# Designs tried in a protein design chat: VHH binders against L-malyl-CoA/beta-methylmalyl-CoA lyase (citE1). Part 23

Target 1, 346 residues: L-malyl-CoA/beta-methylmalyl-CoA lyase (citE1), of Haloarcula marismortui (q5v463)
Amino acid sequence: MTRLCRTFQTAPAAIPNDNSAKFLVSGLTSKGFQAPDWLVPDIEDGTAPSMKDEAVDNIIEHIPDHADDFAGDILPRVEWAYDDANARERGIEQVTRLAEAVGEELDGFVFPKVGRLDDVRDAAGVIADAERDAGLPEGTLEMAIILETAPGRSDLREICQYATDSRLSGLVFGPVDYTAELGGRTLDGERPRWDGLLEALSNETSAADIVAIGGPFDQLFHERAGVTYYNAEGYADQVAYEATIGIDGSWSLHPKQTEQANRIHMPTVEEMERDLHKIESFNEAKREGTGAVVVDGQMVDEATYKNFANTVKTVRAIDETHPAQTEAYYDDDLLARARDVELIFG
Below, E stands for the ipSAE of ESMFold2; O stands for the ipSAE of ESMFold2 at other seeds; V2 stands for 0.75 times the mean of E and O plus 0.25 times the DockQ between their complexes.

## First folded at step 9 (VHH; framework vhh_7pa5_2)

Design j4 (from i4 with S53Y V114S; at its last look DockQ between E and O 0.88; V2 from the best seeds 0.00; counts 0 for: grease 24.3 > 24.2)
Fold by ESMFold2 at other seeds, look of step 9:
Structure j4 (fold): chain B 346 residues (1-346), chain A 125 residues (1-125)
Amino acid sequence: as target 1 above (346 residues)
Amino acid sequence: QVQLVESGGGMVQPGGSLRLSCAASGFTFSSYEMSWVRRAPGKGPEWVSYISYSGGSTSYADSVKGRFTISRDNAKNTLYLQMNSLKPEDTALYYCARGFTVYYRGTYRYGMDSWGQGTQVTVSS
C-alpha cells in the first residue's frame, strides 16, 4: 500500500489580510490538478508570530465546512523545535486544541525542526496524548516530520526504522533551516540543493516504506525590466529531479506549484502505455506456462515486472483519491486498462 | 487552460480616454490578484497597475497615477483598465496578467504567472 503524497502544500492558516484564512480556504476548496495530496494548514513558519492563535482558530472554524469534500489528507504543521522548550509547549497546545476540536476531520500533524529519534518519539507521544484526551481511537492521527536539523539528519536511518510500525508516515526536507544550522553559505546567489541528503532521504524512507517529500522552492520569480513573473521552469526542474531520484512528493507554496508537481509525479501517457503493454504481454505469456518471456525485445521476469507494476500501482493510488485527475489525464481506454490489469507480481 | 483575452484598444487623440477589458477563464478569477503590463515600441515590458483579488487594494506605476484606474468584476470574470488623459508615451501593447502571490516566511511575494495576447493602444499626437 503506497501512501500517496505527490504534493505537500503548505497554506498559511492566518495571514495579515482582511480575509486571514484566504490561503487555508483556497487549499481546502481546491479542485482538479490544484488539489494537493497533502494539505498542510501552516501554523508554524507560514503564520506570523502575532497570528498563531488566529491560525488555530481559522483551522477549527474552516476544516469542518470542507473536510468531507477534500479528497486528500489534511495535516496541520504545528510549532516545534528540538532545542526550544517554549516552541514545543506551544506545539503541544496546538495539537491538543486541534485534536479536541477537529481531530475527526484531520489526518495527522506535521512537526518541524525535530532532533534525534528521542525528540521524534516525544512528538509522537504528544499526538497519542491528544488522541486520548479527545476520545479518538488510538492511531487515528498520523505524523510527518521535517528533516531540517543536524541531529535529525544524523539519526535519519534510526528515525525511518522507528517509522516502520509507528504513526510516523512521512519525512519532509527543510532546506532553509538545514542550511542555516550547518552554517552553509550561498555563493554567487546560488543555494545548495543538498542532493546527497535528498538521495539519502529517498533511500531510507524507501527502506521504511514511508513517503519522502522535497523542500520548498523559494526562487519564485524572474525579474526583467521592472516586471516580475513566476519561475515555473525552475520549480518544474526541481520537481523532476526529485521524481528521478525517488522522492515521492514535492513541497508546494501555491496552487500553481501543486498543479505542476501533481502532473510531474504522475506517470506519463507514454510510460503507462509502455508499462501496461509489458504487463499485459507478460500476463498472456504466463497463462501459456512461461515464467520469463521476451516482450518487444526485452526480457521480462519477476523483478523487471515489478518495475512496470509500480507504474500501475501509482496510477491506481491517484485514481482512488482523485479520479477526476486520472480521468482528465489518461484517455478512457488507457485508464480502464490500468484499473483492470492483473498484477501477478506486486 | 488559463486564458486572458484583452480588448478595447484602439487609436485615440492625446487627452482622450479608453477602457480596456480582459476576459478571464480557466481559473477561479476571484482568487487571484491581477495586473496590467504594457510594452511600448522598442522597449521591454513595464508594469502599469495591480488590483487585489477582492478589488479592495490597488496600486499604479508613477507614470499613470491619477489618470488610470484598474477595476474588476468578479461576477463577470473581467478585469478593466480605465485610461484617461492619454499621452503619446502611453502608446503600447497592453497585457492583462494574472498574479502569483504567496505569503512565505513572513513576507508577501508577488509576480505574474500568465498573460494574454495584448490589445494595442495608440495615442497619436
Scores: ipSAE 0.682, ipTM 0.856, lowest interface PAE 1.1, mean pLDDT 91
Fold by ESMFold2, look of step 9:
Order: sequence, then structure tokens, then C-alpha cells
Structure j4 (fold): chain B 346 residues (1-346), chain A 125 residues (1-125)
Amino acid sequence: as target 1 above (346 residues)
Amino acid sequence: QVQLVESGGGMVQPGGSLRLSCAASGFTFSSYEMSWVRRAPGKGPEWVSYISYSGGSTSYADSVKGRFTISRDNAKNTLYLQMNSLKPEDTALYYCARGFTVYYRGTYRYGMDSWGQGTQVTVSS
């Protein structure tokens, strides 16, 4: 039931280039496994301070041309900081302009550097005001926040509890600003991973049934014999770790990372075959009135069935949004079984 | 599936010229910066030249500046390297490489994520 977000791809909304919207348009026109579940046109850290106004202009110019063909969600990251009133004022202006001009094409906004719960409520209020002023139905625009401050971490549980019946649909980890605020050090060239935060994030967002998204992987390159090349295995390792501890999605800085994360966050063919077999066997036994059955040496009751059902629900969510991805990843027979099987529990 | 196929290498006398081509497929060529990289026998790789998505910006290693010209034809999905005034030290296996570029926290960061099998250039008399 959790909202689909295998990938949170930030795309700078303006860059110093002949085509300043190059990365934004690349994200909006992405295809196949390079299409993120969430595209995040980035006005904040992805755009130079001198180009913030151009970033907003680029979003307004390009979203209408592409949003109808983009299968995922589009949530710009605006400026914000719990301890900087000027940043908050710029963020309010950005949300207001974007909701007015292209709010019908957007799915929400991402707020960085949030503080305690009251600051999160204030950010949600900015969206609510912008919806109203733009004539959009209440609740049209969702909110995600970046957990990257000491006050935000301190209120993590309270923030997630607030999310259960609000527009807040996702929490994203920001390791760079978090490390800086805590005075963390980079020893031997490695930044802290903050495993305690990641585990808490997984736990509290799961309790609130909202998405958890890991932080960016900025160790982008290795150098070997004088050549600089992309650190694909390092990113894959981070995404795999995030998946194993129950983080729903991964931050991507580039379409190649989006492809890696999309694939890693999909149930494997082996997982789907296994779980479909158990569901199908249980459904057969249920027609004979037994209730609980043993399949391949494992008792299947309602609780264990729901685990198998989650695999199918995940694939169905991806299939609904990105049928080209599921059709390429699973063979036709396996995908048809996933689409058609009855889910008695869960 | 990214595919880069270099061609146009060969043996040439010092002072001569060659034009290398790289046919690209499996990705939107016009969305990516491209580079040429070379590897001389017994040596590590050396970056040679870079060209932006549109072809509007280029750069060169000091060792080839003024002698080599990178260009691209986005309609034909092809990258080129015109090599003039060739020297024995230009002898190498030349690779076409696709860029991995981000603009992140105020800085362009660049590396390569794919390259072909290479084409051999030999400069000797």
C-alpha cells in the first residue's frame, strides 16, 4: 500500500549551460528504466544561487510540454531552512508561483532542511495556501521533506505521526547537511553512513505508512590509472543496503543511477516466482476449506500470506505506472500471474 | 544497451593525419557529453578531448591542443576526432567514451560510464 517511490531523482532546474534546462528536460522525457518514480526538479541545492529565478522559469516553461507523457510523479524541491527566514520566504514565493502556473501538472513539493514538527506544519501550510490561491482541490499537492537537521531528527517520530493523515507522504535523508550540522568528520575519505538514522527512518515511516528515501550517493567516481569513471558498484551497494533495511527508495543524481535503483528495488524473478507459487497454492487449498496450509515445508497463514501479497502489490504498483518496465523485466507468463492472482489477504 | 564502435585507425607517417569516428547506439546521443581517451602500449589511459552535448564547448589535453579537433554529428549519432600533425607519441588505442555528468552542489562533476573496444592508431616511419 505504500506509495511507489523506488527512485527520487533530483534534476537541476537550471545549470550554467547553453541549455540551462537540459537536465530538467532529460528527466521529463526519460524512458524505460531511466524513468524515475519521483522526478524532483531542483531549485534548491541542485541550482546555483544566481540561477534560482531561471530554475523556476524553466519549470514553468517545460512542465506543460512533457508532464502528460511522464508516468511518474513530479515534485519540485524548493528553498527552505528551519533556521533561515529568508530561505523560507524564497521557498514560499517558489511554491506560490509554481502552484499557480503549473500546479495542475505537479504532484507536490519537497522541502529541505526542515526543523521540528512545527516547522513541518508551517511548510505544509505553505502548500495549502498555494493550493487554495491556485484554485486546486484541497490535498492535490503532496509534501515530502528532507530529514537533514538535528531538530528534524529529534522530532522524527512526531513528524511521522503527523504524516498519517496529512499531505506529508515521504521523508528523505540528507546526509551532507546532517553531517555538517552535527559537526561530523570525514576520516580516511569516508563520510558517516548514519546507520542509526536510516534504521529509525525505516521504522518510523513504516509505522506511518509513508515512504522513506535514502540520501544521495555523491562518491560518484573512482580514478584508476588516471581515468575517472562512474562508481556504479558503490551506488548499487548503497541501494541494496537501503532495500535490505526497508528503505522504500533511493536518491538519484543521474538517469544511470535511476536505472540501477529502479531495478534493485524491483522484486526479483525468483522472489516473484516463489511468492506467487505460495499464494496460488494457498488459494487452491482455500477452496477446500482448510484455511492454513503447508507449502514447500512452510506453514502459510494470514500473516505469512500478507508477506507474499506485498511482493505482488509492489509489482502491480510498478506495472500500473511503468508497464514498459515490468514487461521488460518479467516474462509474459510470470507477469500475467502477478496481474491476475487473487489476493485473499492483504 | 549502450554501444560505441570506433573506426578510422591505422598506420600513418609522422606529420600525417587520421580521422576517427565513433558510431553510437542504445542511448540518446545528443543528451550526453562525449570524450576520446587513449592508451599507449604499457601506459595508463590518458584523456584526449571532450565535447559538450550540442558541440558548443570543447576541450583538449595540452599534448594534443592545436593538432586534434573533436566534433559530433547529433543527427547521425557519430563522434569524430580529426588528428593532424601526428607524432610517434600519439601511437595508442583510441576509445570513444560516454560522459556521466552531474551538476551537484554548485559544481559540474564528470567521469565516463561507457566506452568502446577502441581503434588502433600507429605513427611510425
Scores: ipSAE 0.684, ipTM 0.845, lowest interface PAE 1.0, mean pLDDT 91
ESMFold2 (binder alone), look of step 9: mean pLDDT 85; pTM 0.840

Design j5 (from i4 with R109L; at its last look DockQ between E and O 0.94; V2 from the best seeds 0.00; counts 0 for: SAP .671 > .668)
Fold by ESMFold2 at other seeds, look of step 9:
Structure j5 (fold): chain B 346 residues (1-346), chain A 125 residues (1-125)
Amino acid sequence: as target 1 above (346 residues)
Amino acid sequence: QVQLVESGGGMVQPGGSLRLSCAASGFTFSSYEMSWVRRAPGKGPEWVSYISSSGGSTSYADSVKGRFTISRDNAKNTLYLQMNSLKPEDTALYYCARGFTVYYRGTYLYGMDVWGQGTQVTVSS
């Protein structure tokens, strides 16, 4: 289920508050549709420079209390930058401390601001060294990276090819840092969408069978007449676009965004009913010796069947990790059919 | 389905008091910050008051400070606004609003995402 990542939720691991772990613990204890598939305790941009050590302390303190009950994956984002040796040194220390203290409870690490392939290999080496030093079996901790630099974009294909034989399991887009590095501009509050990058990301990660995740949506609120309200439609539009071009998941800055993205990345009840009907009809015809079937005016062959099967596979992946979500979203009969139907062509 | 239902509005004389209630359902009430917003006849919305998820922090618009008190009962999923020393300019449709805070790039950002239908408060002789 390494492919399931509808949501990549960063949660600041320390904030200026009497309870500095407030958002970290909220993520670890999330329920229902607010539970992300990947929780990312954030030491990097989510935590102020003066609080990085406290962020690591908070992760060490709170992960053991909650990891067994958290259904998704937990991958802290550490400090890193291809062009900043001090950031890399701090990231190495963070990975080392976390692997030693809570490595058995973590699923991996997220590295921001990676450069060309050699920098990605260096980051993977940091994890490998930390595993060895902590006495963890080789390959215990996976890696995701944030593609947000010009050198990283330039080596995207090579990085994804490397992923096929390594611990690298996901690539995440970072539009803020990418725009800044290219000398781009934010005009009238709107950043470039970088649709070409997202399309390339979808293509190259699919070729490597790893996860692609879109960038954060930080136009969180509108202000009108002195009242500030949440920009729900803006986030929903970005998530829907990402799903349309084959991006596997969406970045979330808050449980509200996680809930929206989790739902948008789920097949609708109508979509599931339609696709199950086509699969069931085809399976019956195949067992009775019919080679092709027309269902609702559509000819169903192996290729079109696989499209319908993808719907069921998606629901099964969500159901295995988050049965409370599928049980709340689909009625019992529909869900039972999705769980039980035979997928002759996958 | 998230729902907020206000009640307790009505007509009062200047100097009088009212207590507004907001019944919340469809979400974990104790995890969310809450606000009251009002809309006077012919005017746009005006933020009135805010309360943190625990109830430990509150804030008020200058126009109501010292006269209004926001509170919450997390066990009953209910938000309250005690309105004392009411004035004719307090006449408005009062809305209960759910909000949330994001800590992003070193800053706390707050906004409201769900609103009730409102309860009318009329202060007149």
Scores: ipSAE 0.641, ipTM 0.820, lowest interface PAE 1.2, mean pLDDT 90
Fold by ESMFold2, look of step 9:
Structure j5 (fold): chain B 346 residues (1-346), chain A 125 residues (1-125)
Amino acid sequence: as target 1 above (346 residues)
Amino acid sequence: QVQLVESGGGMVQPGGSLRLSCAASGFTFSSYEMSWVRRAPGKGPEWVSYISSSGGSTSYADSVKGRFTISRDNAKNTLYLQMNSLKPEDTALYYCARGFTVYYRGTYLYGMDVWGQGTQVTVSS
């Protein structure tokens, strides 16, 4: 999870359909901007209770055929709940089976409904045991958790501090279960956005240098006169807000949402041209010996420069993982400049 | 750029037939479900028919069942609507629409995300 995560796409690992792996395979074979940075084959809420074993079987069957060609990370979501020992037992079995059968192709696991820090430590221990039993190098399989319980929220700082020297690489917000646990209400069909939680999540994960991921947007469609149509603007607004407050990635329920979130989390052409120009101008002025540099009427110091450098670093990370996306999104000259410019600071 | 372009509309007598076409471009047509939706003068949209990505499953609004047939040619990226036994009530602007299905919390949800400009069908004496 040290890699880029603009998108966290859950894909049901089994559905009630003759082709039960339909959405899993669609995610594994995704192309272009529909390719998520993290694909999450979903055994948990994305798969019907009667189909959990089939979901595991589907992952084992299909991952080896596609993992080498899938550029992003693959982290199945297993069953877990801090207050349900049976759910935890099923999750342990799922992690164990998956690590043994396809652990070399996976990047980690996602644990839902975690409780306080001790529960997070227990989940990490499940992965550690599964690694050892499967003969995988220590640390091969990372962990992400879904922050969606009152105890988990209460321990957010402690959990993030634990992450600084552990396999825990990301925290994901789960608004549906969180709202329900707090006894929250939906008025006119609208859940709270939980802005305070999202800001705290951004803060604490930044302090720990791990990934923060916003929750799903499940108002997928509008209905008018018996016709349903995709709510593109609603999702875009949520993703843009998440990006504004420093959330690293967004939850996607479908490749269409993944495409939107991938694009919104990319630096725009305007942002890249602006920041790249600032960097290039600063580098030239610095090589000529000028101490403080003014570019386009703006003072540029080391701190300001690092902000411009972050834009370039983000584009380089996307380019390394998904060169087809950067090549489609940016023109050749702009992308070449982003690839080549020297980052003196940062 | 994702694009849907309808054609084949026109004026026809009651009892007549028309075949509508929808040319799709800018996306993998065979991966998407497709629908026809119509809009009669002064009215809101009405779903007409649906076809699965493979073409193996179809459905129709009661008002057109038995008279209209939806089909697709995935090799040509084209959706069709064969309209037989046309009635004045079928007069409308007919839209081709791309859709997709999400399985979320135990339920299949379907919706449309791209629409064409429409092709006018007028059934009158």
Scores: ipSAE 0.656, ipTM 0.823, lowest interface PAE 1.2, mean pLDDT 91
ESMFold2 (binder alone), look of step 9: mean pLDDT 87; pTM 0.858

Design j6 (from i4 with S31Y; at its last look DockQ between E and O 0.88; V2 from the best seeds 0.00; counts 0 for: grease 24.9 > 24.2)
Fold by ESMFold2 at other seeds, look of step 9:
Structure j6 (fold): chain B 346 residues (1-346), chain A 125 residues (1-125)
Amino acid sequence: as target 1 above (346 residues)
Amino acid sequence: QVQLVESGGGMVQPGGSLRLSCAASGFTFSYYEMSWVRRAPGKGPEWVSYISSSGGSTSYADSVKGRFTISRDNAKNTLYLQMNSLKPEDTALYYCARGFTVYYRGTYRYGMDVWGQGTQVTVSS
């Protein structure tokens, strides 16, 4: 994969607090493994209706102060809904204001509650218009959408096909709104995991070479005897499951979740050592005229080589964006091998 | 590497005072909300006090209101609990706890994720 998004961290752009930008600034100034690959200043569900204008103001005020030091991508989530013209009108204004004021500092926008392909095209047009009005080159601002409606799910393949030649670079699952729209039930407070959707999402985004991102984990805390404590294992289990089925990244509601998801989506030292050994052995055998080799009792051909290469490509993408993370996580020798090895097939 | 170390516990007579300290390391202290939690012999944990990341907002369990004061020094990465007018029922192991708040879909949610080893406070004649 060429696009890195282990973590999609939403941060409310305005909250009812004397420091209304508290969570936005916390995201922008994040360090180490708490730094998300995608920071999503959230005007939509993360910000109260009466504070939407303040949320936009906060983004405009704080992005320029921090963008040079922020290694990841910054994509505000604006208002939108395929079935609500007022929400779309507010979203258009938000995109327009943000592109004009800070469009050079932003990487794109996230649109929630999209409908069928035509609605996705309409959202992309909003960005295109805002680029022109702001004097930005065409294609400067990318788009991600939240797949959380029945029409959106129905057009998933067509939407991903559209992405191959467009600004659409990522799809994010929204289980709360999806469950509600399908008339699903949350018996005993547990929402369906929607495994079929997640598998389809992984498949169709992979076919289009764009990112797939899982939904938020909002079972944040346990309570016992009036004391509340963080549900670290619950989040880790969801992230691990998402990684297992090929979802590229996970939704985070807080830097603590970002740290967990960043680490879980990172190839382990064992995986790196294993896959580097396979690649290095194959490359040596290829120089000696063999197109297929047996390494550790297994046939390695071009197809299996590409699986090993994906591990290295992932580490290189993380290393390019967050060298402090890779340098802290991997031994110097292992990291040097990952940086230097020739990827004959990829 | 994330570490919370309590100190300042000890034996004190009823009506006495103690000041607990908690030294924090391995994380950006000023980003996190902090709490004190205690465990009396034979009982489960009881939340005692909370302080926001800036120190601008505090709250207390009813059992300690007016007698205990939570404070923090973000420059020194230290949390404090001043305990006055101590009673025998305050006898407990006192833990410093790191927490955080999430604002999600219009709701603030708070919880604790890291605990110290505790410092013993014994109030006895």
Scores: ipSAE 0.653, ipTM 0.829, lowest interface PAE 1.3, mean pLDDT 91
Fold by ESMFold2, look of step 9:
Structure j6 (fold): chain B 346 residues (1-346), chain A 125 residues (1-125)
Amino acid sequence: as target 1 above (346 residues)
Amino acid sequence: QVQLVESGGGMVQPGGSLRLSCAASGFTFSYYEMSWVRRAPGKGPEWVSYISSSGGSTSYADSVKGRFTISRDNAKNTLYLQMNSLKPEDTALYYCARGFTVYYRGTYRYGMDVWGQGTQVTVSS
């Protein structure tokens, strides 16, 4: 059972503006399909170097005011880099301050630029120390990492194996830093898509039952004659691709992207109708005491049933966190069936 | 349903004035930045003016500075463009547009995602 993360929305925790927390507060107060499954207050690349302390201050100030109303998870992205001890030192301070001040309202932290497994273990240790010092139960704060270095990619399998019994709950792809570290080129202004990495990421995170999240789509706007247009189709295409290869969630830079990704990552009405029918038919046959069930000319075994059940479990996870979304997306009868059907094989 | 409906266009002599309105519905108007864009005969779209969600920050294309004024009334969900000292070159179909700003990699980036149907402004004798 993988945890819910259709959307990983970074929100700069401080910007050069009279209201430096503008985007952080916008994320915390998001509604409907603009509400991400994971909100990531961003101290790292989303915040200017001179404003990192203000970013931490903004998180401490604003999280308590809004956390009760925010349905998703909140995981700040702190500073870190496997090859930069000063960045790691700043990240340790940020985790420590945040866990102490607002750790009860946070769900975890995101660590960028991780290296090999030992570096990932060091990051997890920072969280463990901060939990203890803040008086939080062990395991309260989870960890996600950004896979964006050659050493990290080299240890992908080992890192995912470590995740099976640790606080590591998700891996996120960072294409900008990854391309730069490998010496990749942006021919004709196009960065490599790294399909092979994404497929490996999907595979190894599935084996560990943790989430895989694709990288940001930064071709936000098209421009012509001084007029700029939101690139809705480009983002939708990337999210659809990620969904088809088993990436669990998509990176969002803005609530508009979050809305698109949330919808694309939901089971369709047709998938729900199909899979509910098969589950309901199996359950009726089992209740009558038959040992074999054929639905629509196909014998249903435990493995096949679990595939149908996965659709319902996905909708239930979304419904538990964001009932307004499921109620808007599915009609009342279909949603009631999804909520109520017995899942004999989970 | 997100809708932007422009009005107030018409024919006017050079040197005259017009005020355009844009009625917004189907979204929280006060959360969004707004722009006016125009399309002259035989030309592509041209950005005219921008206003922040609060109304506290505005900007204008050089061709209209000092002559046009953008404003908004968030209580009435309405965007306005006051056009003074009109010239034949201002003849165009005028659109209001909804937009938003992203702060990304140290830069503010702005783009528009919803457009109205436009209102025609014709400046001639």
Scores: ipSAE 0.661, ipTM 0.843, lowest interface PAE 1.3, mean pLDDT 90
ESMFold2 (binder alone), look of step 9: mean pLDDT 88; pTM 0.872

## First folded at step 11 (VHH; framework vhh_7pa5_2)

Design k1 (from j3 with S54R; at its last look DockQ between E and O 0.86; V2 from the best seeds 0.73)
Fold by ESMFold2 at other seeds, look of step 11:
Structure k1 (fold): chain B 346 residues (1-346), chain A 125 residues (1-125)
Amino acid sequence: as target 1 above (346 residues)
Amino acid sequence: QVQLVESGGGMVQPGGSLRLSCAASGFTFSSYEMSWVRRAPGKGPEWVSYISERGGSTSYADSVKGRFTISRDNAKNTLYLQMNSLKPEDTALYYCARGFTVYYRGTYRYGMDVWGQGTQVTVSS
């Protein structure tokens, strides 16, 4: 079963503010459509170098107060880089401290700047060691990585194949560091979209039954004459494109982006009505014992049925985690049908 | 539905005072930073003032500093702009705006996402 991750919301775990945990706590207490599927307390790029220790302290302090009420998953992003032993050492310390102090409340860790497969295996080993030292069952803590290096991209297929029998459950695209490492140019102030990478990511993660997550959208505001406006349409366009090519989730920098991405990654009302109708009609025809199963004048086989069933399974997964979202998004009758329909195949 | 409704505009003599109000509904008002923005005839928008979620931090455009005071009453879901010592240059359509701050890669970024319809302020002899 592919893990639910419509949204990957990074929240700085410490900021230069008298309430340094402000954004971490905001994420942990998020409600409705602003609640991400994955909350990522960010020790890495989201936290200033001088505040990394405070970031870890904030996570340890605040996670126990909120984790039982947080519906999604919590996966801190720790420091790491395939080509920087000091970064890896700091990341090992962060994973070790967090697993010991709050490992029962965490769902895993996010590792940035991974290299080839062996570096990914090393990162997984860090989690495994921390689990044992903390007395956690093997496999309790999952791993996601950020694909943002040339070596990582070169081993994408091999990394995804490794995921089929490991704790690696998701790959996230990091366009800022990727563009910089390849020597890419940011002409006209915009980073390349890297469509070829995104398509390969969708393909290889689907083959491995793990999640693919797009990169952040940091053109947050339009600005004119000292007045700044949230760029809602720009983010929506990127999320819609990601959904169209089979990317499972989107990176969010703010609850406003999380709300947009959560909605865009849900099956539409029209898609739900269409696919439920096909399933219900198929089930009725099968019950009545007709020799051929025909729905709306067309033959339906098991593979075609599974496409319709995937829509229902997606809604059920969201509904199990975030019933307030599905209850707000679908009318009561449509949602009841999605909850109740028998999935004969799928 | 998120809604911001301004009121309190009108015609006033130079040197006079007005108090603008903005009634907020459809969201948790106390969780959001707020701003006033104005648009003078034939000109683009100009940010006027800002207030934090609980009112502890405020800021003002240089053109209004010392004359205008932003405030909020979170119990009444209302934002205010007290405008004193009004000048003809303050003539504009005044908007209430909801905003928020993002901390990203070492910097704070602020922007506005919801707007009212505006209330007209005219300062003339």
Scores: ipSAE 0.669, ipTM 0.850, lowest interface PAE 1.2, mean pLDDT 90
Fold by ESMFold2, look of step 11:
Structure k1 (fold): chain B 346 residues (1-346), chain A 125 residues (1-125)
Amino acid sequence: as target 1 above (346 residues)
Amino acid sequence: QVQLVESGGGMVQPGGSLRLSCAASGFTFSSYEMSWVRRAPGKGPEWVSYISERGGSTSYADSVKGRFTISRDNAKNTLYLQMNSLKPEDTALYYCARGFTVYYRGTYRYGMDVWGQGTQVTVSS
């Protein structure tokens, strides 16, 4: 995996509140399983139009206080739209200002509403220009985009091919804007799930070795008799589905969603035990000169071995970034085996 | 491991008072708005009251306004509900609930994600 992103948590960078940075700071100071792999300070849809300047100010003020202690990556979502030159102008200003003021603390930027490949190249150029103007080394700041337009979907393969040797490291699905742009209908209060898009996203990002991230879950609540409660099972079902089809991470609107998605995207204890056993057995047989072995009724060859190795690589990536999470989730002996086992084939 | 434990329920006569407490643990209490919800026999849940994370904003169901007061002590990780002028209609199992709040696409969206076991309040002659 090019980088770890079980969770893509947007945090409004300014809200109408006495402490307008409330959600931004909550994300920056998150602990345990509520700590996202990617924190996305959100200037775009998460911040009201009248508060965009305050959102930028909040990011500049608060990132330096917390970035050294935040284990994940920090990628603000700026304004952008392939069909709106004013939005692009504001986004350019936001990238430029953030790179100059806090570029050493940021890991990159997220661009919404991208169009065809040329628009994606233009967005990447904005980051490149901002790096130069801020005196940052080339390649310091990465890019993720939100796939939520018809032109973007039409160029999905070309965009992913571009990512192979560029700063583009992730694609995120935006179902609300995508459905609206296609003229889709919300029947019975539900948008289409767009399974075909999600499967294509998983395929094309895997081919480019970049991350695919699912869209937000905004059916947040059940309501009964005026009492509103969080729809935890609905989010869990969406995250599980995304994991099943090879989407690397899930969008989170709240620390509770981050906790759910972080856990669901972890290999289970059962999966770890199974795959470690097969790797360990194969390694022992290989030391005895055998190229394939039957373990628990399954032949383990080089191709099959790589599937087991992916489980261990995933746990190692999480462990490197968030050791407190792996130490809480796996018992000490199992985790030690995952850390220590030799991966003969990758 | 998030926990909410209610206490202070009991039996009182109409016009009486009770003070409910909710001890919170396993999370940063001062970072969350909180609510009280009640469930009368044979009825669905009814939201009773809300308080912001710092206590600066409160709201109440019309049925309890002027009689109930929600408060919190963040140093003690405790939520309170002072119930005065109790009526037989207030008889219910009272739950402490933790808020789940997002600001999403220009609006605040609020619900609850964790409840306690409840404490019984019975108002009878």
Scores: ipSAE 0.704, ipTM 0.863, lowest interface PAE 1.0, mean pLDDT 91
ESMFold2 (binder alone), look of step 11: mean pLDDT 88; pTM 0.864

